# VH-VL binders against q3z8e7: the designs that were tried, part 2

Target 1, 156 residues: q3z8e7
Amino acid sequence: MVEKIPMTASGYKKLEDELSTLKVKRIDVIEEMRLAAMDKDMRENAPYHAAKEQRGQIEGRIKEIEHELKYADVSEYTDTNTSKVNMGSTVKLRDPKNGECCTYTLVSPKEIEPLKGKISASSPIGKAVFNRNKGEQIEIEVPSGTLQYIIEDISF

## First folded at step 1 (VH-VL)

Design nb2 (framework fv_nepuvibart)
Fold by ESMFold2-Fast, scan of step 1:
Structure nb2 (fold): chain C 156 residues (1-156), chain A 120 residues (1-120), chain B 107 residues (1-107)
Amino acid sequence: as target 1 above (156 residues)
Amino acid sequence: QVQLVESGGGLVKPGGSLRLSCAASGFTFSDYYMSWIRQAPGKGLEWVSYISYSGSYTYYADSVKGRFTISRDNAKSSLYLQMNSLRAEDTAVYYCARDLSGYYKWLDYWGQGTLVTVSS
Amino acid sequence: DIQMTQSPSSLSASVGDRVTITCQASQDIRNYLNWYQQKPGKAPKLLIYDASNLETGVPSRFSGSGSGTDFTFTISGLQPEDIATYYCQQYDSLPYTFGGGTKVEIK
């Protein structure tokens, strides 16, 4: 059981572009590794071991991206007449007890900057607001308990 | 325990096609180059083709170049050999073998082989 | 292509004998040579890699030596289970090439 990974069309495209770049780099590293293996003793072959380490890093990232693309749930912006929180939405939350407001933008994993309010849809706040309407009261589960907020505004 | 199991061999007429499969288990398939090696009845070993970790790089012996295509599916831990325009001299037991690893030991594990017979 | 010339093509020896097989490359392959054992009806098994290194689980009676163009494979104290055909193989350059094989029989 794997949950879908929410992302924008832009985020999906960036992952596709990164994957294409990494696949080209992988060809180069594999060739470097092969040439080093054929030209030197592999036991004490520094160029071979360096290429092997780089290959491991590239292949690890490729597997991560392929997993993200396979389970991606790509959301498009619709007309501003839609009132639901989606990927790329900026959401203003208000605490009904304290009157405190905070603003968050739902972004793809690579664009996450918590201190600037850019969060993933898989975060506690992201999960609570995703696909919700303006004016709804939401509950956010965090380690310290349950927090209550009202979705005060949704912008795209 | 490393295990490789070939399948797909059989009897075909000259000019025909076959696709061989090799199912791998007991190791991280995507970390290895994979090779196909063949052996005609009563004859020696002949290397046929190899494929890199991801399938991006391949090489073929001149005897099969243009007729055979090697491919792999890392999600299924499977290796394939598509054989077209088969000739009587392609009659052989075909073995898959694990090739490049991070620490030498070329062709360190082999499958049991699958027999391909090309005759009229 | 690099050609591998293996000799002899066959030999017969008694249990306990020392058996020597040679392999010659048509050009310098450094130490990039493997030795395989193939028992009748079975797949080949790697015995020696990089000219002289014994594969894990392979009996110490098997050994390899040589570099460049001339290589030797030795069985010190032949056993009945050693009845097989032995092949050298170079991986210095593509395509990989095998020697013609040496059939070892016990008298």
Scores: ipSAE 0.000, ipTM 0.461, lowest interface PAE 15.5, mean pLDDT 82

